# VH-VL binders against Cytosine-containing mismatch-binding protein 1 (cmb1): the designs that were tried, part 16

Target 1, 199 residues: Cytosine-containing mismatch-binding protein 1 (cmb1), of Schizosaccharomyces pombe (q10241)
Amino acid sequence: MVFAIRIRQFHTTLVSAEKNGLQKLIPPRLKTIWNQMLVETKGAGNGPERFEMIRQKYKALTADEIQKYKNKLQEQFDAEKKRFMETLRSFTPTEIDSENRRRSKEAHSTGSRYYRLRHPDVPKKPSSAFILFYKELRNNPKLRQELGIPEAISTLVEETQNASKAWKELAEDKKKPFIDKSKALKEQYDKFMKEAGFR
Short names: E, the ipSAE of ESMFold2; O, the ipSAE of OpenDDE; V2, 0.75 times the mean of E and O plus 0.25 times the DockQ between their complexes.

## First folded at step 13 (VH-VL; framework fv_denrakibart)

Design v1 (from t2 with light chain K27R R60L; at its last look DockQ between E and O 0.69; V2 from the best seeds 0.65)
Fold by OpenDDE, fold request of step 15:
Structure v1 (fold): chain C 199 residues (1-199), chain A 119 residues (1-119), chain B 113 residues (1-113)
Amino acid sequence: as target 1 above (199 residues)
Amino acid sequence: EVQLVQSGAEVKKPGESLKISCKGSGYSFTSYWIGWVRQMPGKGLEWMGIIDPYDSYTRYSPSFQGQVTISADKSISTAYLQWSSLKASDTAMYYCARFGERWSYFDYWGQGTLVTVSS
Amino acid sequence: DIVMTQSPDSLAVSLGERATINCKSSRSVLYRDKNQNYLAWYQQKPGQPPKLLIYYASTLESGVPDRFSGSGSGTDFTLTISSLQAEDVAVYYCQQYYSTPLTFGQGTKVEIK
């Protein structure tokens, strides 16, 4: 009986440790030379002093040296990206979705930004009929004109609101192609997920 | 008009020290780098090094590293090239030149300073 | 170091004729991010300092006659004088500024035939 409890505690600790890995997972970013130098000069002085130091370092770089530096940063990024993707592959899509929900809730409560994780081998979720419509609306000036939506530079929020309104007011026969397409995409997605063993 | 005016010709003996000058005018002296270029008699051009007069940043060609000292006095818009101990092989024309951009081409040149080192 | 090699070493051309000077770098001097070749051409007349003719391989310096032109990319570059004038008698140098040390070609002497 005592051995069974220890195995469960080890499994819970391993699952907790694995969950801890996903929680800390942040997508890598390609650094600029300037950003890299900022990191390297951390603690070397106050803001203005550091900037001057970086300026001095940067001005010393020839085009060749800049290119080499950029290449190194790219290589580092690629390596980090690879590790990031490999780490993601060690988790199921369900686990990743769960983590995304957690991150979203936390971000909402704190007002912070969060990174949405995506399993590298899982296709993007199919677009809803509305999203397909919205995409078409953005790319089809004729459709916009037909729907009385101005082509004027609007904010993203306004654009989305206009699209939403247009969608709601759209006749069912005009919605049907988007609905059918969305359905087809979903079926394909579900089939893939099943065949891939993710569902 | 942008001008670089160098000091006059020098005749020296081996072992002597020398400092030649290049005075810039017609532009903001601290906004452009100055390079030094050697031309031995009947030979091509050799880049020696650069100075940023703004903060006296210098970088030398490996061939001239430790052989010469480049400096500048921004208060009088003047760059310098200096030898602590001249050799006969230092006999050459020396040009100062302004960089059009950092680590780029030379858009303006001094008239040159002939340095002759003979026993 | 990037070695710059010019060809020919000497060129005799008749007045009004085309003069062509080649410059080859041992390594590419193309900065890809800017799509610029870090190459310049200079003219040096007897007893005078060098004068900038062309920078970034093909950009003509202000005040330089349009009979001068630069072409090429990567490792191979050409200076062309479309119609040689008497005042064009000089030694011409290419220079790379992509990497340190900055290096010049050995020079090409242009003479009138």
Scores: ipSAE 0.768, ipTM 0.956, lowest interface PAE 0.5, mean pLDDT 92
Fold by ESMFold2, fold request of step 15:
Structure v1 (fold): chain C 199 residues (1-199), chain A 119 residues (1-119), chain B 113 residues (1-113)
Amino acid sequence: as target 1 above (199 residues)
Amino acid sequence: EVQLVQSGAEVKKPGESLKISCKGSGYSFTSYWIGWVRQMPGKGLEWMGIIDPYDSYTRYSPSFQGQVTISADKSISTAYLQWSSLKASDTAMYYCARFGERWSYFDYWGQGTLVTVSS
Amino acid sequence: DIVMTQSPDSLAVSLGERATINCKSSRSVLYRDKNQNYLAWYQQKPGQPPKLLIYYASTLESGVPDRFSGSGSGTDFTLTISSLQAEDVAVYYCQQYYSTPLTFGQGTKVEIK
């Protein structure tokens, strides 16, 4: 009786520690030179006087010093990103999806933002035929002109509405290249997911 | 009409102190850094250091750190170069010059101050 | 320290002919974020302070005759006087402002042949 309880608590603690690690995982961000200088001077001086010293030093960086800072910060970021990706690979896509759902639910209930995680080995979901058409429309000024779509003043909502209308009115033989491409991408995606053991 | 006017030539003995001046006119003095440049007799140009007159921030060439003091009085648009104890090897022409931008080229130069140190 | 090396140390050029001065830095003075070479050229006539001729390797300072030009990138730079005038007798210096200490070349004396 007592034995069973202790085994359950031990197992629960181990699982909780693993989930807590993924729960706290945040994508690294490239630091600015200013923020790095704040870190380097954290224990050296009074608050306002410290910031003035940093401002003076920052304004007096040579081009060489700026490049050296940028190179160092990039190297640190690349190393942190590599470790972050390795950590993500140690979890299954299902575990990452579960954590993303937890983050999303908490963010919506509290009105906060969250950092969505993506398993590095899982490919992006293939685009629909319409999305492929929309991307082509955005990147092809001649096509926009042929379809009578306004240039330069559209909001994202208006742009999407124009694309949707154009797609609905497009002849079936003009839709077919996008439909075929979307189908081919879906077949490639499904094959990869099956062969990789992702579900 | 940017102009940098330096103090006159100096003849000094080793061990004496000296403060030479550089007065800027025709521009916003606190908007541009001032640098000091040494030219030893028959030699080229050597950067000594800079000052930002706005807040008196200074930076020295390692070769001159601890050997000279650079300062400014922005109320009279004047920068200074100062020695606490001159050496015969300090005999040179000293120029002040304005940076065109922060850490850049020198777009305007003073006429120079000849400092001669001999016993 | 970035060492600036000029060549030749001196040259004699006939009036109206081209004078060419080379300046080489021990490492690149190209600030890649702005695509700018942090290099300037100065003229120092006898008994006078230096005068700015060219900055950012190729930009001519206001009031400088257009017979002066600068070219080059990275570590190799050239000052050219397309048609030497008597008033161009001087020592010419290159200077980098990419890194501290700021450094000048040793100078190139230009004389009339």
Scores: ipSAE 0.575, ipTM 0.871, lowest interface PAE 1.6, mean pLDDT 87
ESMFold2, look of step 13: ipSAE 0.548; ipTM 0.865
ESMFold2 (binder alone), look of step 13: mean pLDDT 94; pTM 0.955
OpenDDE, look of step 13: ipSAE 0.708; ipTM 0.914
ESMFold2, fold request of step 15: ipSAE 0.359, 0.465; ipTM 0.786, 0.828
ESMFold2 (binder alone), fold request of step 15: mean pLDDT 94, 94, 94; pTM 0.955, 0.958, 0.957
OpenDDE, fold request of step 15: ipSAE 0.766, 0.766; ipTM 0.955, 0.956
ESMFold2, look of step 19: ipSAE 0.490; ipTM 0.838
ESMFold2 (binder alone), look of step 19: mean pLDDT 94; pTM 0.954
OpenDDE, look of step 19: ipSAE 0.723; ipTM 0.924
ESMFold2, look of step 21: ipSAE 0.165; ipTM 0.660
ESMFold2 (binder alone), look of step 21: mean pLDDT 94; pTM 0.956
OpenDDE, look of step 21: ipSAE 0.532; ipTM 0.826
ESMFold2, look of step 22: ipSAE 0.531; ipTM 0.854
ESMFold2 (binder alone), look of step 22: mean pLDDT 94; pTM 0.957
OpenDDE, look of step 22: ipSAE 0.736; ipTM 0.932

Design v2 (from v1 with heavy chain E101S R102K; at its last fold request DockQ between E and O 0.74; V2 from the best seeds 0.70)
Fold by OpenDDE, fold request of step 15:
Structure v2 (fold): chain C 199 residues (1-199), chain A 119 residues (1-119), chain B 113 residues (1-113)
Amino acid sequence: as target 1 above (199 residues)
Amino acid sequence: EVQLVQSGAEVKKPGESLKISCKGSGYSFTSYWIGWVRQMPGKGLEWMGIIDPYDSYTRYSPSFQGQVTISADKSISTAYLQWSSLKASDTAMYYCARFGSKWSYFDYWGQGTLVTVSS
Amino acid sequence: DIVMTQSPDSLAVSLGERATINCKSSRSVLYRDKNQNYLAWYQQKPGQPPKLLIYYASTLESGVPDRFSGSGSGTDFTLTISSLQAEDVAVYYCQQYYSTPLTFGQGTKVEIK
């Protein structure tokens, strides 16, 4: 009886450590020279002094030196990006989606921005019929005219609302092409996910 | 009109010190860098160094590092080139020139200062 | 250091004829982010300081006659005088300002044939 309990504790600790890795995972960003200098001068003085120090360092740079500096930052970014992608690949799409849901909820509660994670080898989720319709509506003036929707809407929110209304009022025969397309995309997506072993 | 006016010709002996000047006018002196360029008799142009008159930032060519001192007095819109101990090999025309922008080309030049070092 | 090499060292051209001076840098002076070549051309007449003619390889300085033009990119550059005038007798220098130390070509003497 004692041997069965130890195996369960090891699995829970490994799952907990892995979950902690995904929660802390942030997409890397390419740093500017200025941002890098801000990091390097941290603690070197007060705000104005630090600014002046950075200004002096920056003005001393020739075009060649700036280019070299940028190249170095790019290399660092590329290395970080590679690590980031490799880390993402160690998680399943389901785990990533779960984390995205968590992040979204947290962001909603705090008003903060969150970064949505995407598995590097998984295609984008297929668009719903409505999203396909909305995309077409944005790019097809004839369709807008046919549906009586104004060409220029002042806000994205208003545009989305108008599109939603139009979709709801749209005849089923006119919805059908978008529904069929969405269904086909979903089938392709599901097939891919199955073949790739993600589902 | 932008103008750089340099001090007059100098005749010196080896071992003597020398300070020549370059006065800028017709523009904001602290807004542009000043460079010094040497031209030996019958030879080409050699960049020596620069100064930012705003904060007296300087950078020298490796060939002139420690050989000369570049300074500026922004209160009188004047840049300086100085030797602590002249050599016969320092015989040359010396030009001050304004940078068009940071680490760029020279858009305005002084008339030059001839320095002759002879025993 | 970026070495600047001009060719020829001396050029004799008839009045009204085209003069061409080449300048080669040992390393590219193209700043990619701005797509600008950090190269200038100067004219120096006897007993006078250098005068700026062209900057960023092809931009003509204000007040310079349009018979002067600059071309090239990367490591190879050319100064052209489309129709040589008597007042164009001088030594011409290319200069890179992409990297320190700033360096000049050895100069090209232009004379009337």
Scores: ipSAE 0.770, ipTM 0.957, lowest interface PAE 0.4, mean pLDDT 92
Fold by ESMFold2, fold request of step 15:
Structure v2 (fold): chain C 199 residues (1-199), chain A 119 residues (1-119), chain B 113 residues (1-113)
Amino acid sequence: as target 1 above (199 residues)
Amino acid sequence: EVQLVQSGAEVKKPGESLKISCKGSGYSFTSYWIGWVRQMPGKGLEWMGIIDPYDSYTRYSPSFQGQVTISADKSISTAYLQWSSLKASDTAMYYCARFGSKWSYFDYWGQGTLVTVSS
Amino acid sequence: DIVMTQSPDSLAVSLGERATINCKSSRSVLYRDKNQNYLAWYQQKPGQPPKLLIYYASTLESGVPDRFSGSGSGTDFTLTISSLQAEDVAVYYCQQYYSTPLTFGQGTKVEIK
């Protein structure tokens, strides 16, 4: 009984350590030049004196210096992103999904947003027939004209509502190309997921 | 009506100090950087450094760092170029010029100050 | 340091003819954030200070005659005087302001032939 408990707790401890790494995993963000200059001047003078020195140097950056900073920050970001993707690959899609659900619940409780994680090797879910239709509407002015959709500038909400109404009113033979494409994409997705061992 | 008026020609001996001036008028003096440019006899143009008259921020070309001092008195719209100890090789025409924007082209130039350093 | 090299060192052109001056930088002076070449051209007549002609490689300064034009990008630039006039006798300089130290070309003397 004792040995079985120790094996279960060892397994639980190992899983907890792996999930702890996933729980605090945050996508990297590109740092600003100002923040980099703060790092470079850490320990110089008091706060107001230090910030005035940074302000003067920042205002006097040449185009060349700005580009050099941007290149350095981009290189650092690319390295951080590479490590982030490698860490994500060390977890299963189910572990990542579980962590996303945890983050979603916490965000809902606090009314905040969260950083949703996506396994790098799992393809995006295939679009529905409606989503394919909506994308076609955005790229095809002739289709918008044929369906009586206003060309005037509008909000994203109005754009979506117009597309939804047009889809509901569209004849079934006109829906079929989008339904067929969505079905084909789903079949390709299901085949990949099966062959990759994700299902 | 933008104008940069420099102090008159100078004849000096090696080792002497010198401070030449550049007075801006017809614009908001503190809104534009002032640069100094050297032209040795029969030669081209060399940028020496800049000053932002608003807060006296300066930046020097490495070739002139420690060799000259650039300053400004914004209350009289005047920038200065100063040597503590002149050399014969300092013989040149010196121009002040206004930047069109921060690091940029020079849109207005002073008439120049000829500095001659000889024994 | 960005080295600015002009060619030719001197140029003799008949009145009314085209004068062409080239300027090459040792590194690109194209500021990609604004898609602008940080290059200017100046005219210096004998006994006078330099005068701005062109900035951002191709933008004509106010009050400069239309016979002056600038072209090029990156490292290779050209100043063109489409129909040389007597008052155009001068030394012409290119200048980069992409990086410090700010640097000028060695100058090109334009004369009447």
Scores: ipSAE 0.592, ipTM 0.879, lowest interface PAE 1.4, mean pLDDT 88
ESMFold2, look of step 13: ipSAE 0.560; ipTM 0.867
ESMFold2 (binder alone), look of step 13: mean pLDDT 94; pTM 0.954
OpenDDE, look of step 13: ipSAE 0.714; ipTM 0.919
ESMFold2, fold request of step 15: ipSAE 0.453, 0.360; ipTM 0.822, 0.778
ESMFold2 (binder alone), fold request of step 15: mean pLDDT 94, 94, 94; pTM 0.958, 0.958, 0.958
OpenDDE, fold request of step 15: ipSAE 0.754, 0.769; ipTM 0.948, 0.956

Design v3 (from v1 with heavy chain E101G R102T; at its last look DockQ between E and O 0.85; V2 from the best seeds 0.00; counts 0 for: pae E 3.4 > 2)
Fold by OpenDDE, look of step 13:
Structure v3 (fold): chain C 199 residues (1-199), chain A 119 residues (1-119), chain B 113 residues (1-113)
Amino acid sequence: as target 1 above (199 residues)
Amino acid sequence: EVQLVQSGAEVKKPGESLKISCKGSGYSFTSYWIGWVRQMPGKGLEWMGIIDPYDSYTRYSPSFQGQVTISADKSISTAYLQWSSLKASDTAMYYCARFGGTWSYFDYWGQGTLVTVSS
Amino acid sequence: DIVMTQSPDSLAVSLGERATINCKSSRSVLYRDKNQNYLAWYQQKPGQPPKLLIYYASTLESGVPDRFSGSGSGTDFTLTISSLQAEDVAVYYCQQYYSTPLTFGQGTKVEIK
C-alpha cells in the first residue's frame, strides 16, 4: 500500500512541475549588446553610473568586437530557441491551448499583452470562410470590382469593414465555395490532429 | 577649417621625459577621437593609441601599452603624448590625427613632431 | 592582429599611365551588418603628413581628385590612379580599422618612370 502512494505523489509532483513549466515559458528574444550589458552590469552601481559604465564599454567596441558579441548573442538565442521549442513539444496542443486561455484572461484583466504559445508541430488552424474570402478579396481586383469595393487606399480598418459588409451581403451561392473550402481545410486539420495523436 | 597643430621638434637624451602636444581647432574637440601614429625614419606608419577627449577614454596598441601615455585637456582642445623615459629607439616622427568617427579612419592629421633621442 | 600587406613595394609608372596598388588583409575587414569594408588609403608626400584619400574601401574623400579610386572587398583591395600626375609621387598606405590594433600596410612608393 505504501508503494502505490509514493508513485502517485511523484506523478502529481512531476505533473505539477511540468504544468508550472508551461506557465513560465516565454519565447526567447534576441538581445542587443546594450541589453546584454545591462544584464551583465546588474548591481554594479546606481542608474547613472551604471549607464555611464555601459556607455564606456560600448564605445570601446570595434567592428570586430561588435560582430563577435553579436555572434555570441545569436548563438545564445538559437540555443534558447531550441530549448523553447523542445519544451513546447513536451506539452500537448490541448495543454498549450489551455495555457493560452489562461494567459489571455490574465492579459485582459491587467491590460497587458501576452504571447500566444504554439505547438511547433501543429499546423495553423484553418481559415474561416470569411478569412478565405477576405484573402481572395485582397488578391482579386476583379472580385473587388464586382462587389463594388474600392481598391487600395483604404485603412486596414476600413478594408476589414468593407470586407465584412460585402460578406454579409454576399449571396449564399457565392459564399458556398469559401464555406466548402473552409470545411475541407477543417476536416484535413482534424484528421491530422487525430492521426498525430494531438486529439 | 579643421586643423591639428602639433608642438615643435624635440631633441632629447635617453632617460629624459617628454610630453608633446596636439591642438585641435575648427571643430568640436570633444566630438572626435584623437589618435597618435609613429613613423620611424624611413619606415611605415604605426598606430600607437587613441583618446576620446570627452571623457579621456584611452586605448593603446599592445606594442605601445605601458610605453607611452596619451592624455587630453578638453578645456584647451589639446591632446598629449608623453614618455616617462625616452630611448634612442623612440626617435621618430609622431603624428596626431583625428578619427572621422568612432573606430574609423583618420581624416585630419597634424604636421608631425620630430623627436630625436641621442646620447 | 590583422596584418596588412601591400604590393608592390615600389612602382614606377609613366606620366599619364595607370598605377595600381594592391593591399591584402590577413583577415576580412568587411563588417557584414553594414556591408562596409573598414579600409582606408592614405597618400604621404615627402616631408608631409599622410593625407586621407579613400575610406570604406571605395569612398573618395572630399577634395581628392577623381583619378583616384578604391576597389575590393573582404581581404583584397586595390588603389588605382587612372592617370598618374607628377604631384602623385608619394608613398601610399592602406589601413584597416576593423579591429584593434589598427594596422597599416608597409607602404608602396610610387615614382615617375
Scores: ipSAE 0.702, ipTM 0.911, lowest interface PAE 0.6, mean pLDDT 91
Fold by ESMFold2, look of step 13:
Structure v3 (fold): chain C 199 residues (1-199), chain A 119 residues (1-119), chain B 113 residues (1-113)
Amino acid sequence: as target 1 above (199 residues)
Amino acid sequence: EVQLVQSGAEVKKPGESLKISCKGSGYSFTSYWIGWVRQMPGKGLEWMGIIDPYDSYTRYSPSFQGQVTISADKSISTAYLQWSSLKASDTAMYYCARFGGTWSYFDYWGQGTLVTVSS
Amino acid sequence: DIVMTQSPDSLAVSLGERATINCKSSRSVLYRDKNQNYLAWYQQKPGQPPKLLIYYASTLESGVPDRFSGSGSGTDFTLTISSLQAEDVAVYYCQQYYSTPLTFGQGTKVEIK
């Protein structure tokens, strides 16, 4: 029927346009003064001449001028962030999760990172038992001492490896508080998602 | 021992040109901006402008834009203030002073150059 | 433009007594990023060039006697000489370097009573 066709076309067009908007959606970033000056001088001269002009202007900024730039950049960022959050609220958590998976696949194939999106009204996903343990380990010197974790300066990778090893070697009764907490958080999250109609 | 030594007093007639100098020593001349400050007889201090001797970047107070020229010769550690056509109202003491940093306080001052413009 | 206004215009103080000079800016000279007031004080003795006393409103320049101190924030600043000496007879200027054009107060002449 003509009526049914119009509904499908309207729905399809709306979903397609909004999905394309989601694919291109990136979180706003607070611009640096240097980057703002690059934008303001777009099309002025060739590269070396343009960059020299920017260097001279940047070097000569007074405290007042720096403050004015920062205030304007903050105002722009706040406005962009507000619009960004409003746009995210117009998509379902499922649509956002699908887009995050698409971005992840694309980033993996190119070896790059991607801008992960989070629906502003959805609570953050609950931490796993290991993540809760890792957080406790970082904030509890007594626990680190009990488990023989080195206090020496370590890279983030080494820190994670030490925590993983300690977790695997932990006695089950010592793991249980973290497992129980993780389970409770997951139950709260699942209940919220059902009651809110997000899943 | 930072020093700024200015050229001697000048007596000139209206319409004449003049270039006064400020020689810096005891520090890396190109690492600090130089400012010029006017003090009219019996009056306070007025900032005229600055120069970065490294690349000769200059900036003038709006009150002095187009009235004077500020320049530097970094090879001899010297800054200059010059007029193409003096007026009687240019009669004043002129100081050069070093900035403590970019757009900052003046940490060292020259001894001053008295410029008198009269008949 | 930031207008710097000093008070009083002149001040007569007995030797060993306290001298207080005020400086008010028409706008704040506080640089928030560093939490620093971009305000300096200078002393100009008769027949001499100005000499830096105080910068960042309260930091004493090297070699300046500790009887000099600066205080205040934002728009209101004070230079204090806790015990006036004969050698302190001078005109004192405040100066802001927060914004262009750089501006000085009109000066405060300090004399011995």
Scores: ipSAE 0.336, ipTM 0.774, lowest interface PAE 3.4, mean pLDDT 86
ESMFold2 (binder alone), look of step 13: mean pLDDT 93; pTM 0.952

